# Miniprotein binders against Probable RNA 2'-phosphotransferase (kptA): the designs that were tried, part 6

Target 1, 222 residues: Probable RNA 2'-phosphotransferase (kptA), of Haloarcula marismortui (q5uxb8)
Amino acid sequence: MPDAVRRCPEDGFFEGDTCPVCDGAGTHILDGARRRQLSKFVSGALRHFPEDAGIEVDKAGWTGFDALRVAVERQYDWADAAALAGVIATDPKGRFERTGVGNEAGITTAGGRVRAAYGHSVDVTLDGTDDPVPATLYHGTAPRNVDSIREAGLKPMSRQTVHLSESAAAAREVGRRHAADPVVFVVDATAMQSDDRRIVKRGTETYTTDRVSPVYLSLLEK

## First folded at step 25 (miniprotein)

Design z6 (from u4 with K2M V41I E79L)
Fold by OpenDDE base, fold request of step 26:
Structure z6 (fold): chain B 222 residues (1-222), chain A 80 residues (1-80)
Amino acid sequence: as target 1 above (222 residues)
Amino acid sequence: SMLVYIVFEGDPEELERAIEEILKLAKEYGGEVRYYWQDGIVWILIKGISEEAAEKIAEKVKELAEKLGLEVEIRIMELS
């Protein structure tokens, strides 16, 4: 269960009991259970089923914060602007982007626009970033996919892009959600970029690309 | 019409079984079904059904989740 979301009046939203900046208690916004529920709904709405959720996303994946708030409040009677803002601001994997607010700390509970940072199945085109890409990335998957990947590489399935992890451990964790004993591929990101294959950092530990050719892949042995 | 919003978490093999069962269930009630699997979470949406059907589906989903040992959230939503 995730930690509760709280808000410091000076430093913004945070998870846990005390503000990581000033050590203040802040104000309780959401418990862990509600945080989890709301995060899942918002993620799904922004990535997969905006129309069913009652929102519209533009070509870049953006929706208005207020529009999303209305959609959330329709489904969760306990949710409000602060709850939504808190979930967006404290997501541990950086799944969300918010713009049009006064500060990155997320003190503002209204205004601006929101999108998922990655993981879309809906047709969106995300902008690039100047974030550095590590020389080596990783991809976790089920053992049953190994042969296909060796032959055809990594390609988007139901998603817009291939998702890569910053560490082998993170990749294994992703893979464990699809198989009991996941395998990890090592991705030569340097070689990809040298060949003008675009890789973009999304979230805290996730990177995305259109495709990874087998020439850039090797299986990490356990 | 109504939409049943289902979110599963748990063992990957059990999630696969759950998806299969829900697809069958949706067909039984004449609903349109879509599912998404990401970050260990399975979203399943069943829409185009009556309120009565949605409630019956919700009960069956609860039973299925219990049987398979899955965490589940179920919400019934009205479609505009």
Scores: ipSAE 0.735, ipTM 0.947, lowest interface PAE 0.6, mean pLDDT 89
Fold by OpenDDE base, fold request of step 26:
Structure z6 (fold): chain B 222 residues (1-222), chain A 80 residues (1-80)
Amino acid sequence: as target 1 above (222 residues)
Amino acid sequence: SMLVYIVFEGDPEELERAIEEILKLAKEYGGEVRYYWQDGIVWILIKGISEEAAEKIAEKVKELAEKLGLEVEIRIMELS
């Protein structure tokens, strides 16, 4: 279970018991259980079922913070603006983006826009970034998918894009969510980029691309 | 009309079984169902059912989760 979310009056939201900036205790916002519940709902709402969640997302995936706040308050009687802001600010995978609130985006409990950084099944077009792409990326999957991937490569399934991981360990972790003994493909990102195949960094360890041809893939040996 | 929000976590094989069973359950009660699987989390949404049906579904989902050893969250909400 994840750590609790707290808020430092000077430094903003953080996970755990101690502010990473000033070592203060801060104020309790959410326990780990509620943090996880709210994070799951928010990610689902922004990525997969905005209408059912009671929000609208634009073509770039953005929704108003206030609109999302209303949605989470409907979903959970214990949720409020601080809870939502805290979940957004402390997500370790960088799943969420918040803009329009200046330098206090990580501490404010009102205003701005929110979107998922990646992983959408709804039709959105995300802006590109200039973040460097590693020469090698990885993709974790179930063993049963190996033959299909060797033949057809990586294609978006329920999501808009293919998700790649920065490390083999991260990829394996992704795969474990679908199989007990996941396999990892190595992606030649350099070759892809040289062939004008766009790869974009999204989350802290996640990169996205439209498709990966088999020519860029190799199975990582166990 | 109600919306049943279901979130499962646990063994991938058991998650697949759960999805199958919930799809059948939704059909039985005439609900519209969608599911998503991401980051080891399964979201299942069932819409267009009565409050009574929603409660019955919730009970069956809890039983299923226990049987399959899955972590489950269930929320029932009125559709707006």
Scores: ipSAE 0.751, ipTM 0.947, lowest interface PAE 0.6, mean pLDDT 89
Fold by ESMFold2, fold request of step 26:
Structure z6 (fold): chain B 222 residues (1-222), chain A 80 residues (1-80)
Amino acid sequence: as target 1 above (222 residues)
Amino acid sequence: SMLVYIVFEGDPEELERAIEEILKLAKEYGGEVRYYWQDGIVWILIKGISEEAAEKIAEKVKELAEKLGLEVEIRIMELS
């Protein structure tokens, strides 16, 4: 269960009981259950079903914050601009990006544009970043996919890009959401970048690429 | 016509069973169904059904979620 979202008038949104900047309590915005519920809807709408959610995403995945707010308010009677802004600002996995509000993204409840940082099944092209890429990345998967991946490599399938994790533990955790006993592939990101393959950091511990050829993959030994 | 918004969270084996059952259920009521599975969450959207069909689907989905031990959110909304 995620922590509640609260708001400090001067410091913006935070999770938990105490503002990390001023140690004040702030005002309550969302309990953990509603935070989780709203974040699932927002991530689904931005990644998978924007039209059914009543929003439009452009070719780079962006939609207007105010348009998304209207969709969120239609979905849940209890949701409002502060709830949406709070979910975006406090997301522990970095699933959402917000632009057009300068340094006020953690504070403002209006304006700008929003997109999912990764995980789209709709046709989008995400901008690259210059963030450093670790020498080694990881991919967690179901055991039954191992032979196919060793043969053909990692491909995006229903998502627009291949998702890679920063650590074996993170990959295993992601894999457990898709299989009870995940297997982890080790990805030689240094070799990929040496061969001019693009890898971009998305979210807190997630990296994306368009595919990973088998030559860069090995199984993580037990 | 109605849209049924269904979100499941839980163990992968139970999520697979839920998807299979709800795809079958949507076909029984003539609904157009799509689903998405990512990060331990499954979204299922069923469109093009009557309010009565949507309510029956929601009731059956609620029973299925309880039987499988899955967290579920179900919302029924009118298509514009």
Scores: ipSAE 0.690, ipTM 0.912, lowest interface PAE 1.0, mean pLDDT 86
Fold by ESMFold2, look of step 25:
Structure z6 (fold): chain B 222 residues (1-222), chain A 80 residues (1-80)
Amino acid sequence: as target 1 above (222 residues)
Amino acid sequence: SMLVYIVFEGDPEELERAIEEILKLAKEYGGEVRYYWQDGIVWILIKGISEEAAEKIAEKVKELAEKLGLEVEIRIMELS
């Protein structure tokens, strides 16, 4: 399957039919359906309900890889260490971070710590990164939210942080998950940073901040 | 006691309806319910119910998902 996870003995986990480094087939780890299923559970457990999932996250959002492995094995008969490592290593959105294993994160099936890179509703504080922030970012939302956002700005609501997208297209895709006809706000990230507001890249397309005051927001006009 | 783990994916309007109906269903069976909505996915956890109630809830949730055209995963687990 095109979104299946496989493992190359030399180069680690990869998505697809052949290793991108050596062109070998590797061994099968997860089909696409199980990959998506496991990714949803791991995301939920790390972001929203760690205690109910049977794990503990520290103040920086980290849990032990081996503890998370036990939780996923309890959740699914078919899950194991390789399945978990593969989902983490091949995630297309950068949803997960792994530390404590050096450059072996794409290969090893034991040890280290894991956290969600963004999206927490539990009380955590994530370290910043040195990645550059674009001058302009975007937020997609339901049309019914426009008036409240124009008045009060963007707030985390039930989550730890406000999530912003790298492009208008990405913001529309995010907004479409919440409404059939989404609206996009343009965020003046340069102005925010000039006013000492912190914006941090999390994952491939996502940036986070505490809040966005209305002064930094405008509607994307047609 | 049991935990019912429910994950929905699908159109936002139908997800909203599913949440509303499952909150009512959990109240009917006396379960403690929490839900989270992020990235087009809804997680719903219903706790503190009997095995019999969990099975009835799972049946009704499956019917609801079919009615609304939503993808769903349902798992019933023992709490410790």
Scores: ipSAE 0.768, ipTM 0.934, lowest interface PAE 0.8, mean pLDDT 88
Fold by ESMFold2, fold request of step 26:
Structure z6 (fold): chain B 222 residues (1-222), chain A 80 residues (1-80)
Amino acid sequence: as target 1 above (222 residues)
Amino acid sequence: SMLVYIVFEGDPEELERAIEEILKLAKEYGGEVRYYWQDGIVWILIKGISEEAAEKIAEKVKELAEKLGLEVEIRIMELS
């Protein structure tokens, strides 16, 4: 179960029992179970079904914080602006981005815009970052996909982009969500970039690209 | 009409079985169904059904989740 979300009046949202800045207890915002529920709804709404959730995302994936708050409050009677802001601010996977509130993104419960940082199945074009890209990246998948990937490379499926992991361990964890004994591909990101392929860091451990040709792929040996 | 919001977490093999069963269930009640699978989570949305059908679907989904050992959230919402 994930940690509860709490709020320090001076330092903003945090997870766990004590504010990492001032050591104060803060105030309780969400227990772990509700944090899990809300984060799943918010990620699904922003990535996959915004219209059904009652929000609209623009071509860059953004929706208004207030519009998302209304959708969240419609979904759960216990949810409010603080719950939404807290889930966004404390997400350990970096799945959410918030803009239009300056340095107050980890503190404020109003204003600005929100989007998923990656994982969209809806038609969006994300502005990237120019963060450094590791020479080697990884992709975890179910064993049943290996032959297709070796033949055709990595292509977006239900998502807008191909997702790559920073490490073999991270890729294996992603693959475990689709199979008990996942297979990991090694991706030669240096070669891709030398061929002018764009790779962009989107989350804490996640990078995206439009495709990976088979020439850049090899299997990680067990 | 109603929307049924279903979220599953659990083992990939059981998630595959849940998707298959719920697609059949949605067809049985004449509902429009879409699903999404990402990061160990499955969302299933069933739309365009009566309140009575939504309640029956929710009951059957709860039973299915218990049978398959899946964690599930189910919400019924009014459309329009």
Scores: ipSAE 0.721, ipTM 0.921, lowest interface PAE 0.9, mean pLDDT 87
Fold by OpenDDE base, last read:
Structure z6 (fold): chain B 222 residues (1-222), chain A 80 residues (1-80)
Amino acid sequence: as target 1 above (222 residues)
Amino acid sequence: SMLVYIVFEGDPEELERAIEEILKLAKEYGGEVRYYWQDGIVWILIKGISEEAAEKIAEKVKELAEKLGLEVEIRIMELS
């Protein structure tokens, strides 16, 4: 269960019991259970079913914060602007982006735009970034997929892009969501980039690309 | 008409079975159904059904979740 969301009057939203900036207690915004529920809904709304959620996303994946607020209030009678803002601001994997509220974005409970940083099934075109890409990335998957990947490489399935992890451990964690004993592929990101294959950082530990050819892949041995 | 919002989490094999059962259930009640599977979470949306049908579906979903040992969230709401 995730930690509760709290708000420091000076430093903004945070997870846990103590503000990471001033060590203050802040005020309670959302318990861990509701945080988890709201996060899942917001993720689904922004990535997969915006129309059913009651929002519209533009070609870049953006929706208005206020529109999304209305949607979450419809979904949950306990949800409010502070809860939504808190979930967005404290996501540990950087799944959400918020802009248009200036330097008060971390504290503000109104205005601006929101989108999912990655993981869309809806047709969107995300911004590029110049964030550095590690020399080696990883992809966790089920053992049953090994032969297919060796033959055809990694390609988008239900998402717009292939998602890669920054570490083997993170990749295994992703893979565990699909199989009890996941396997990890090692991705030669340096070679990909040298061949003009674009890789873009999304979130805190995720990287995305259109496709990974088998030539860049090797199976990580246990 | 109503929208049934379902979220499952748990064992991947059990999730697969749950999806199959819910798709059949939605068809039985004449609902439009879509599902999404990402990061260990399964979202299922059933639309275009009566309030009575939505309630029955919710009951069946709860029973299924219990049977399969899945975590489940269910929301029923009026379509705009």
Scores: ipSAE 0.748, ipTM 0.952, lowest interface PAE 0.6, mean pLDDT 90

